# Designs tried in a protein design chat: VH-VL binders against Flagella basal body P-ring formation protein FlgA (flgA). Part 25

Target 1, 205 residues: Flagella basal body P-ring formation protein FlgA (flgA), of Buchnera aphidicola subsp. Acyrthosiphon pisum (p57418)
Amino acid sequence: TVQKFNFFDLNKQLNIFLKKEYPLNEDSIKIIIHTPLKKNIYCRKPDFSILSNTHNLGLINILLTCSKQHYYLTVEVQSEGEYIVANRKIPRGTRIKESDLKILIGRLDVLPNNTYRKKKDVVNRISLREFFPLQPITSFMTRPFWLVKVNQQVTVIINGNNFKMSSKAKSLSNGAQNQNIRVKTNSGKIINGIINENGEVIVSP
Short names: E, the ipSAE of ESMFold2; O, the ipSAE of OpenDDE; V2, 0.75 times the mean of E and O plus 0.25 times the DockQ between their complexes.

## First folded at step 13 (VH-VL; framework fv_maftivimab)

Design v1 (from u1 with heavy chain E103V; at its last look DockQ between E and O 0.01; V2 from the best seeds 0.00; counts 0 for: pae E 19.4 > 2, placed apart)
Fold by OpenDDE, look of step 13:
Structure v1 (fold): chain C 205 residues (1-205), chain A 123 residues (1-123), chain B 106 residues (1-106)
Amino acid sequence: as target 1 above (205 residues)
Amino acid sequence: EVQLVESGGGLVQPGGSLRLSCAASGFTFSNYAMNWVRQAPGKGLEWVSTISDSGGDTYYADSVKGRFTISRDNSKNTLYLQMNSLRAEDTAVYYCAKSYDYVWGDYEAFDIWGQGTMVTVSS
Amino acid sequence: DIQMTQSPSSLSASVGDRVTITCRASQSISSYLNWYQQKPGKAPKLLIYKASSLQSGVPSRFSGSGSGTDFTLTISSLQPEDFATYYCQQYYSYPTFGQGTRLEIK
């Protein structure tokens, strides 16, 4: 059985393909084929491949292979979903609060790369520049809030199966919540752990 | 023209105090973190202190913590370094330096420097 | 603190030479490394930031490379005005500088 591709069939197949290739499950997507098809495409086993090494939304080049025939398609992938913007003017160096943020719904494919999608990912971070109201916020515009600083004495917690041990150590670097950090014990031993919400370093045996 | 001009250096006895100033011009002073970096005679560079653009956050090297205080007056475009309990090892040329605030957060690169002011701690 | 070690401590070269200076960090600093040039009696000058980004106004003969713990500053063709002391500086944590590399004329 040969599958005959028209605009609708091709779009459906592309949609299936793109959903597998991109984490688009939570977003509404619209696919626009910009390549005019002069003839119907007949494929027994259609195979799609992305030619651009980009995982970005927008214009992409796709190769459709039908047996020994190759079709080059320019496809626009529009995506709509939630993203984070500044709810007010936010000065540089601000520890961002939830109230400083607003969720908007719109086209994601026209936004800067690495735009935040969830408030939880932005809250408690520091603004690296001034934000204007309704400005989309990206990961490049913020930095972590340091819970632990270099040379700071920290509590190290070792969680075992049937025991919990705590000790003091010196941090070898700055660290934020949920980051890996190296600490030096009083004996001079360097160990690795993860910083929790309290600024403690959790070490797994 | 962007410019930083340090002042306040001089000769002081051990245990004494000195206050350095850095006058900024040619850029929006209040938009940038500012820094002090020192260099002992014939030696390398040593970071001393950093203050955020608003002055809300301050950072110090362990060697000066508890003795030095960094501050700023954005209305006067001036950076300060109050140095107390001075030691012989504090002898150095002190530079004020502007942070390069990239959009991507490379703010601890120092793109503009003053010519420095010499501090000598000696009995 | 993160220690930065430069190599060599001093180097003699001629105009037109290709020069490479190395900087090693005591731990991974990702790409958070800067390079400075300092001439006698003058303040340092920023050359490279974030390991490989050329500062505005700096000649293209200067380049930086590396990530993690090992970094290099390269001058493709040494000019008379390039004889100076060079410093690497990390800002992964509180800033620390290398001990410097003095580049002298042969």
Scores: ipSAE 0.000, ipTM 0.517, lowest interface PAE 12.3, mean pLDDT 87
Fold by ESMFold2, look of step 13:
Structure v1 (fold): chain C 205 residues (1-205), chain A 123 residues (1-123), chain B 106 residues (1-106)
Amino acid sequence: as target 1 above (205 residues)
Amino acid sequence: EVQLVESGGGLVQPGGSLRLSCAASGFTFSNYAMNWVRQAPGKGLEWVSTISDSGGDTYYADSVKGRFTISRDNSKNTLYLQMNSLRAEDTAVYYCAKSYDYVWGDYEAFDIWGQGTMVTVSS
Amino acid sequence: DIQMTQSPSSLSASVGDRVTITCRASQSISSYLNWYQQKPGKAPKLLIYKASSLQSGVPSRFSGSGSGTDFTLTISSLQPEDFATYYCQQYYSYPTFGQGTRLEIK
């Protein structure tokens, strides 16, 4: 028989609900209930919902419905885990390499939104501004490395069943490796292809 | 170096009172829930009480509820257990233990233990 | 209360043996189970948390498995320092411990 008490039972039930809402693998999460709970609340089958517009870390508001009673909870979701910072001063426009990055462990709930968590997601991107040592790096501070730029003349490789040929065309957009891209031939025809590692556009029938 | 050091055990008569202390060092005491766990001579472990990091929430085993009071002083890094109306069945080594909240939101693993203090309730 | 029953209550084994100790809960506790080691006159030491996660500094010969009601602690090759009493503990609700399993030298 499960014992009914306001901290162990509700914290465990909140933990189960929040595991569904915040699947932050390898991270530690600490839940702090700021709203005092009555010691004698019986709630075998709680219905939790998040009232905040976001499922972010930090302070959130939760509605607990328990046997037709409503409880409004302010809950703080603290998290600790790995995040990516600059390992040195990185000038604007730098193609980022692994040695430019450092992994720190710390409070995720106080970091800027969209801070990178893994080096692999930052390596080879271009810095859009100057980074200072130990500065957290966010997705808004970088862009993809483009192999093809808008208006660039590109080689189009056309593979058929019995033939392979190449031609020149003008790119209609910026594009990274493995991206679908549209190019315009001298005749004005628009064709789609996939950018390979060399900046060529591969078209298959 | 993380340490928990219990004190305040001894011999007491049934119906008497005793206060246990647990001095903490080597970690930020105010960040963690704290626990008392006891072990009767030659017997197994029994959870006694838990107190939240702020001291705002307290929990007790049914066997001690109404007789024991857990408290903490975060400015002194000290955990307390006030034991009233003692019974022979309360005879045990009392351990202070730190909760570890490694699991997502869960804090009930006891990752650091003191060496314990003996409480004997007799005659 | 959730009762935790350990099997066996005591066990004799030799250095180098593979040892298993089981723990059964009176109801499902998901994975909310810890394992502790205790030597005579000493405080318990956390070995395994959340059924299967190895605590820092614990030798890799220790492992835990199970979920729901049935859990196992395994020592893959017994060492002289492993002779002790082992306890399981659930934290699905008010913490309760198993009665202990005493592991002795054969």
Scores: ipSAE 0.000, ipTM 0.422, lowest interface PAE 19.4, mean pLDDT 83
ESMFold2 (binder alone), look of step 13: mean pLDDT 92; pTM 0.943

Design v2 (from v1 with heavy chain A33Y; at its last look DockQ between E and O 0.03; V2 from the best seeds 0.00; counts 0 for: pae O 10.5 > 2, placed apart)
Fold by ESMFold2, look of step 13:
Structure v2 (fold): chain C 205 residues (1-205), chain A 123 residues (1-123), chain B 106 residues (1-106)
Amino acid sequence: as target 1 above (205 residues)
Amino acid sequence: EVQLVESGGGLVQPGGSLRLSCAASGFTFSNYYMNWVRQAPGKGLEWVSTISDSGGDTYYADSVKGRFTISRDNSKNTLYLQMNSLRAEDTAVYYCAKSYDYVWGDYEAFDIWGQGTMVTVSS
Amino acid sequence: DIQMTQSPSSLSASVGDRVTITCRASQSISSYLNWYQQKPGKAPKLLIYKASSLQSGVPSRFSGSGSGTDFTLTISSLQPEDFATYYCQQYYSYPTFGQGTRLEIK
């Protein structure tokens, strides 16, 4: 038995393939085939593969293999879902609060790469740019809030099973919560640790 | 003196791999975002990739995402670019560039550039 | 994905001339724009950051202006060492560069 594919059937089959290739989530996906097709394409077992190196949204290239026939398709993948925008004008250098953010639903395929999808990933970060109301916020336009600044004296804590040791050291870099940093003791030794919520450097044995 | 020195360029066939290095000196490397910018022969500048001061955040141009990996070793003051699945359009001079630290490690501009290393992808 | 369009693509000028180069963004970038100079075989050099701030060590004959979508680089009295290619670059989002303006000797 040989299954006959034309443009209408191809759209349905390609939608099924692409929905498998993208992560299962709350987003909706719409497929638009841009490449013109010949009538009466015959295929026993259609095989689709993405020729692009990414599963990005927007225009992608697909190889359709039907037995010994190859068809090269340009396909537009449109997606809708939640993303984070500024809820007000946010000056550069602002420590972002949840009230500064708004969730919109819209076309994900036209957004800048790394646009935030959840408020929790933006809260407490510092704006590196001025944001206008309803502008999408990307991770490129923010940085972590630093608890430790370069040359700052910090407390180093070494946790054992039944004890804590502490000492003072000078930070060799800026650092955010949960970041590994290097610190220099008064004796000149360099040690590595993780910054906790209080700006202390935790060293594991 | 602040310096950036790239190395690791060369001739490679399509589909091949190459690793670029950038040695930094004269500044506290671990405090700054670092970047790769490329320039095809006779063409303009194209941003390729950026890595945060800790190395925890990485960013890529669409043209290289999924094929290139930026990384850094702050203990060795070295920036890396692993380039896989190379294509003819990747042929360029690759520059290592330091971000200007205007506001606690944000980047406004690329204030220090290396001399560049040439990558040629040809069959 | 912010497109930067420079004009002109090239120009010829004489030593002592006043030169202007423009750069237009496809959307507002506020003042997040830099200008670079590149001589043949050399890495780019930062001239102007944040649309109008002169980088340390850059001669005062260079100046930048503009906000929003339209930006201008001005060289008030052209010197022999100023013949180069000039690029604008936005940093409101992921960096993108203009196509360049080649300044040649007349």
Scores: ipSAE 0.069, ipTM 0.663, lowest interface PAE 6.6, mean pLDDT 84
Fold by OpenDDE, look of step 13:
Structure v2 (fold): chain C 205 residues (1-205), chain A 123 residues (1-123), chain B 106 residues (1-106)
Amino acid sequence: as target 1 above (205 residues)
Amino acid sequence: EVQLVESGGGLVQPGGSLRLSCAASGFTFSNYYMNWVRQAPGKGLEWVSTISDSGGDTYYADSVKGRFTISRDNSKNTLYLQMNSLRAEDTAVYYCAKSYDYVWGDYEAFDIWGQGTMVTVSS
Amino acid sequence: DIQMTQSPSSLSASVGDRVTITCRASQSISSYLNWYQQKPGKAPKLLIYKASSLQSGVPSRFSGSGSGTDFTLTISSLQPEDFATYYCQQYYSYPTFGQGTRLEIK
């Protein structure tokens, strides 16, 4: 049987194809075919391939192959979902609080790459630049809050199966919560651990 | 005791220049954003400028942008406001003000103020 | 710029009175609003920050409330030293102040 593609059918098939090819974890996806379809496309076995060497949403070029006939399509993939913006003007160097953030729903495909999608990923981070109200926040615009600084004396906790030991050591670098860090003990030994919420370095034997 | 003391105010002709200073004491000056706020005689308050703790970032009201320059010397615990191309409407008491909290983001709440210095621009 | 409008512009009250002054923003400013007190010939004094947080050293008779566009400063029982001009100030964007509310003795 020959499948007849009109705009609606082609859109459906493109949606299926795109979802299969790319993880599209958005609340809503809209596909716009920019190539004018002046007549129906008859295709027994449609085959889609992406000509653009990109995994980003937005404008993409797609090749539709029907037997020996090729159709070049320019397709815009719009996605909608939640993203994080500044809830106020935020100066550079601010330790960001939850109340400083706002969730907006809108087009994700037009936002900068690495725009935050959840507040929890931004809270307690430091702004590297000034944010304007309703400005989308990206991972490149923030840094971790340093719980431990270089040369700082830190508490090292060693958790064993049948023991717990605490000691003091000097940090060899800045570190944030849940980050790996190297510390130098008083004996001069360098050990690795993970910084907890209290700025302690947890070491597992 | 936390204290801010402004100086440098005076009478200047239109088009003239003036440099204000604010001496800070009683707190770690280099940790806080600093601000200038002015008040025309018998009028309300107007934010003029803000400078970050390190001095790397500066902010200005549209009314003074391009004419005023805020700066600081953390080694001297001093805030400055260079005012050029002064106008009659710049006549005001100029206050130096400390930002509330540099860590938690309340930069533009002003918890400590100086006594102010009067700037009069007149022919 | 965000415009702040205070109400009333002036108010007469007596010692012991409950006094309420309001501030309205031209757009939502979340909770980024401060209240200041200024006496003649003196610098402003921070009373309330972030809409409802009482500044250290400020008497508990002062309180702030509101979010979005409408905010209120309340003095539960007016004292002689409370007669002054009060200003609201937003810092959602670049700081702007209300026109002030002058509180006078009746």
Scores: ipSAE 0.006, ipTM 0.534, lowest interface PAE 10.5, mean pLDDT 87
ESMFold2 (binder alone), look of step 13: mean pLDDT 92; pTM 0.942

Design v3 (from v1 with heavy chain A33W; at its last look DockQ between E and O 0.02; V2 from the best seeds 0.00; counts 0 for: pae E 23.1 > 2, placed apart)
Fold by ESMFold2, look of step 13:
Structure v3 (fold): chain C 205 residues (1-205), chain A 123 residues (1-123), chain B 106 residues (1-106)
Amino acid sequence: as target 1 above (205 residues)
Amino acid sequence: EVQLVESGGGLVQPGGSLRLSCAASGFTFSNYWMNWVRQAPGKGLEWVSTISDSGGDTYYADSVKGRFTISRDNSKNTLYLQMNSLRAEDTAVYYCAKSYDYVWGDYEAFDIWGQGTMVTVSS
Amino acid sequence: DIQMTQSPSSLSASVGDRVTITCRASQSISSYLNWYQQKPGKAPKLLIYKASSLQSGVPSRFSGSGSGTDFTLTISSLQPEDFATYYCQQYYSYPTFGQGTRLEIK
């Protein structure tokens, strides 16, 4: 006959586990346990795990392991936060500007994958399709703005400790800011460099 | 809404010159390659010229190369076609057309067209 | 230049008919082909891009198929408003158009 002192409630521990796996940053996270643990389940060292290898929002399954027993729980992870939508009809191929975008607050768990969360991540990108007003914008719906296009003559800047050389070359590919690209000089030499904000190709020795 | 409006057509004698304009509105003009396409009366479509979004690259059909010059002024949202040494076979309706800027290769399709301006070359 | 040959040059068809227009390139152009519709006195209108992709706002009775050298535009059930001339256009290199196919409603 021994008196057991329960320091942890299993439902409390499940909530703590889930809040740790879905940390509160700028978003409001709401956890709804559809099949919460019953009080008559005794588990001294519960082990919770998410059955998928990704931390998806929405309906998820949790495995509770108590010694040799397994319990399967259904939990809904709702998230509310800011996301980016089109502020107007945006034709395909548009270089997106800040005024084209609107911030909405709403359920993130029902949005398409990779919906943008900040205007700064969308501005200057090119739309790959027509956007309609209030349509969420995803990373799959945009591409980088090409500062350098294939066959474009570009300025190559070679920075050394005490010198800066510039030369002309022809780009072998399209490229966006901060992207590595290959260029061909008039002599036929192929050089790799990083595109700066002005479409110049920066080469470090 | 998105619109292209051509102007500057008219009657001109062989050997003469004419300058066409295309005013763009409703989209970010400087992001797109622009094109001229012509159609002789009762005939099909013929591509004439293409210019890159910055204006740095220009392309011409062999039939007009050396005589026509495509240009653009992104500050005025306007595309131009300077036509010199005009010939009777240049008689056509001239359309301004916007390229898709979908991926590499701005030639994918001409998605927006103006209504055209008529150029007649005859004595 | 890549030459584009359309067939037929003209045809007559009744409302409700299935209409097929073909376009043949003088060399392989992969899938870099567009279809345009032009009504009398009007500018061309893009119907199909990249051989088979339907442009936004174009009725689903229009479809495109093909790759390489042989391409087809199909109108599954012809409507009175489909009276027009149809052009294919390659963009594998400098653009060239087919000579056009004039579709007349019987």
Scores: ipSAE 0.000, ipTM 0.403, lowest interface PAE 23.1, mean pLDDT 82
Fold by OpenDDE, look of step 13:
Structure v3 (fold): chain C 205 residues (1-205), chain A 123 residues (1-123), chain B 106 residues (1-106)
Amino acid sequence: as target 1 above (205 residues)
Amino acid sequence: EVQLVESGGGLVQPGGSLRLSCAASGFTFSNYWMNWVRQAPGKGLEWVSTISDSGGDTYYADSVKGRFTISRDNSKNTLYLQMNSLRAEDTAVYYCAKSYDYVWGDYEAFDIWGQGTMVTVSS
Amino acid sequence: DIQMTQSPSSLSASVGDRVTITCRASQSISSYLNWYQQKPGKAPKLLIYKASSLQSGVPSRFSGSGSGTDFTLTISSLQPEDFATYYCQQYYSYPTFGQGTRLEIK
């Protein structure tokens, strides 16, 4: 007599399987089984395998193996979570403020790649295009705010072990906070440094 | 002192053209978006056009789109509005207005205004 | 375009009065609303930006409030120089102005 276990929760088991396969937040995942099962499946030890070599969420084909029985399942994996959209029309070239952004909750798997998830990652960046209200914002739609512009005179700070020196130099490129930048000193020497929050170039010997 | 001074207004026939100028002083003109807003006699305010700091982006009201062209010369601290195919309904005082903040992005709040220049379109 | 409707179109008040002007947007504009004051023969003057931020140099008796579709401009105690026309302006989309509110001496 084959011991039949109670109806196994396929969704539960799939969630466990997917969590192992992908670093997914269980609370943000919705699984839809498109292959209807008309009868209870008794499975001692369900074994799942992804048939499609896809690392993306969405429609996937899964092979469920129960002993010697195989079940082919089409499963849709939806991801839900917070994402950032424009709270208003934002012209191109705008330095984005927090109030310009809105957090929405919805399906992440249908959004453009690299959609921002947190306001802090978008604030103070510059829009590369016009944004429409409620438009999702991606990292490709913004750029860092330039604290330093090409040919701009900048303060260079050299931090030594026992000394601190400041001088003036000209920037050879645009640069944002925490970016590496090349500057040309008055003597004509080119040096590399990092731009701080004040637009100064920090050089470490 | 921050100041905007419009010029170029006058009387023109329907279908005619006119070019307005706005001279800016007292601030770094090239850092700010600039705007034109008009007001028909005895009427309210109507946004006409906006131009970005570098002049790379321009925006127009539907009522003037295709007929008006906003431009700027940052080397001269001057904003322009080329108005073609003028109509009677274009009759208004035209104001040059500075955008509020070039840093924080409130481009469509206008904190400084010129005295305005009157444009009359009549046969 | 977003339509802005001010109320009332005109009102009479006395010096010292508390006055409230309302502005309603045809759709939500978040907090992207400005208030202007205009006196006869003069250019508009920015009073309030971003719904509630007082412009530098503007007396504290002026205040703005609201979000979404309904906004108010309040003058806590009218002064003689406050009699003028007031306009609201949204910049959620392309800028549009209310029709104006004329504040006259009673």
Scores: ipSAE 0.000, ipTM 0.522, lowest interface PAE 14.8, mean pLDDT 87
ESMFold2 (binder alone), look of step 13: mean pLDDT 92; pTM 0.943

Design v4 (from v1 with heavy chain N35H; at its last look DockQ between E and O 0.04; V2 from the best seeds 0.00; counts 0 for: pae O 14.2 > 2, placed apart)
Fold by ESMFold2, look of step 13:
Structure v4 (fold): chain C 205 residues (1-205), chain A 123 residues (1-123), chain B 106 residues (1-106)
Amino acid sequence: as target 1 above (205 residues)
Amino acid sequence: EVQLVESGGGLVQPGGSLRLSCAASGFTFSNYAMHWVRQAPGKGLEWVSTISDSGGDTYYADSVKGRFTISRDNSKNTLYLQMNSLRAEDTAVYYCAKSYDYVWGDYEAFDIWGQGTMVTVSS
Amino acid sequence: DIQMTQSPSSLSASVGDRVTITCRASQSISSYLNWYQQKPGKAPKLLIYKASSLQSGVPSRFSGSGSGTDFTLTISSLQPEDFATYYCQQYYSYPTFGQGTRLEIK
């Protein structure tokens, strides 16, 4: 059976399609169709596909295929929910504390990509930029707190079945806890190890 | 001499895949974030992707997210871009670039660029 | 995305002229703005970083100024080798470039 399309029918069918693409959670989702359509469009089995990357919010492009006819639609996907902003001006290079952060509720579709949603994901990271009060914080604007810095002398702990040795080496990169890191021994040999909570590099045989 | 050399460009059909490489020399590669920037013929510059110094963080432009994967091998001083589901609009010269500031490992400026490798996506 | 808008898109000038290219950001980016020069068939070259800092090896006739949303690249006395396309780029967030300004020498 051929469905008769007008703006109301298209809006309903697009909403059903997009609700499946953007699963229900604590956030709210609102869909706005911006592309006008001809009256009395005939489509037996409408086939919608997203031409933009899936799960992006904001303006997206959708292909509607009806038999041999193609329609290109611009749709706006709005979402509201919690996100993390700076609670004060935060200088570059700051080790971020929970009190530096504030939770706001608002439009998620107008935020930069990778804006943090939970304080726990930002706490203890280092700011790479100065942050302005109430500006959203993204993962691009932070880095892990490094326990080991490039060219730093580090203690290397080498565990064997019946022995444990320590030695000194120079780190070849920055590294955070639990990260694999390369170090250079006094002889110039490159060794890989895992950084522990104390900034020591653990090497297992 | 600080140098970046891209390779792996070529002609590919829409929907195809291509892997770009960028060989680095003359600096401590593992201390810097690395980037891919592209330029369509006759067009301006477009940032494509960034990878942190350790490779632990990756970032993508919306136009390529889900299709492109940036990676690096710090033991080989090499940056990679895996490009899947290529489209005609991906046709461009692809440059690799180095971040300016190594002390903070942040993304302040692209101070060293390769000469680029051409990717053409056409039937 | 932070949109960067350059003005003008193209201009012609004579050797010795003072040239000014502007760049406007869609939101405040503090001073996190770079300028690049690109000659035909070549890779871009960093000229100015953090709005006003001159990159090593760049002639002193190049200067940058501005903060917030409005930025300016100035070439105080244009030389024949300065014909190129110039791009601004913000790095406060995910990098975005201006559309470019093509500078032609009369």
Scores: ipSAE 0.016, ipTM 0.608, lowest interface PAE 7.9, mean pLDDT 84
Fold by OpenDDE, look of step 13:
Structure v4 (fold): chain C 205 residues (1-205), chain A 123 residues (1-123), chain B 106 residues (1-106)
Amino acid sequence: as target 1 above (205 residues)
Amino acid sequence: EVQLVESGGGLVQPGGSLRLSCAASGFTFSNYAMHWVRQAPGKGLEWVSTISDSGGDTYYADSVKGRFTISRDNSKNTLYLQMNSLRAEDTAVYYCAKSYDYVWGDYEAFDIWGQGTMVTVSS
Amino acid sequence: DIQMTQSPSSLSASVGDRVTITCRASQSISSYLNWYQQKPGKAPKLLIYKASSLQSGVPSRFSGSGSGTDFTLTISSLQPEDFATYYCQQYYSYPTFGQGTRLEIK
């Protein structure tokens, strides 16, 4: 009987390890081992540890421990996926339209972490600076569009268990969709609510 | 009637400071980005600065960056331009202007202008 | 910065004439171009925005056309009150104006 030693595919094992460390889409990741491997590594119980203190994709230093043997690996973790870029040059202060955006597929790990992935997250936002064609758009480059303005009269909707009440109030600040806002009622009471898509302030008792 | 009225212009020495004001009326001031545009005597128009509706974002021409500060008080319907370290080349009529349409993104189309206030920088 | 060049710098015309002013951008600015009219001692007045949109209250004899780098302001039939200086302005990037076109009476 030939005693078979446990052989592991380094890429496979790394993938398993990395999936535990990062919320990775397996279909969109590519692992590149930069450390030259001259021979197969036989390891009964591989133990991986990340030596870098970063939780980012890209170049990672990994320590592979097999019994008493240590292997230092430099691994590049690439991620591919869809991301949003400007379809044209967009002036600052522009309310972004869907037609202003383009979806590209490419390396996500080389982009800022806050790069938008869906058009719906960018549409109707305001550009804080000029965007160049094909420039990736990040959350730091845009701000919400104000649905409610300071001193604007707004409809306040109070949703109770068995009732719905609407009233008018004055906004104390600018507010965008899904943002919390303070409003002052005609009686002078200040209440907090959330702005919906219609610019109404929803209050939950 | 929509109206913008500038004030604060005058004669100042090089290196001096001046603060311009623009009083807005006839529209919801806080809904629109506001702008300063200047025109040297006998010359063309030059954009100077822009401030967003909320005042949270400001933009400046390279020629005034670091020296001028745009601000606004929406409670007073007033736009300001603080001008420091003034130079002879800053001599111009300064106009405040209203954005045409913030909603549709025509951010820097100026549909309403003030009458302008003259700033003269001379020794 | 994007440079805007107007042509001509000045022109003389008579009442009733068709007048055309051109504006050229140093690079494509799509349709982000405005036209203004300025009379002596007065503030500029918006005529056309976004290349071809007529500002409210502006006579229909004014029209704008063009996209990319070349734009045109047309006055179909010149009226006495139309003698003024005209400016184009781009807002594809930070706003810049053309040098102006002075329209004088012949």
Scores: ipSAE 0.000, ipTM 0.506, lowest interface PAE 14.2, mean pLDDT 87
ESMFold2 (binder alone), look of step 13: mean pLDDT 92; pTM 0.939

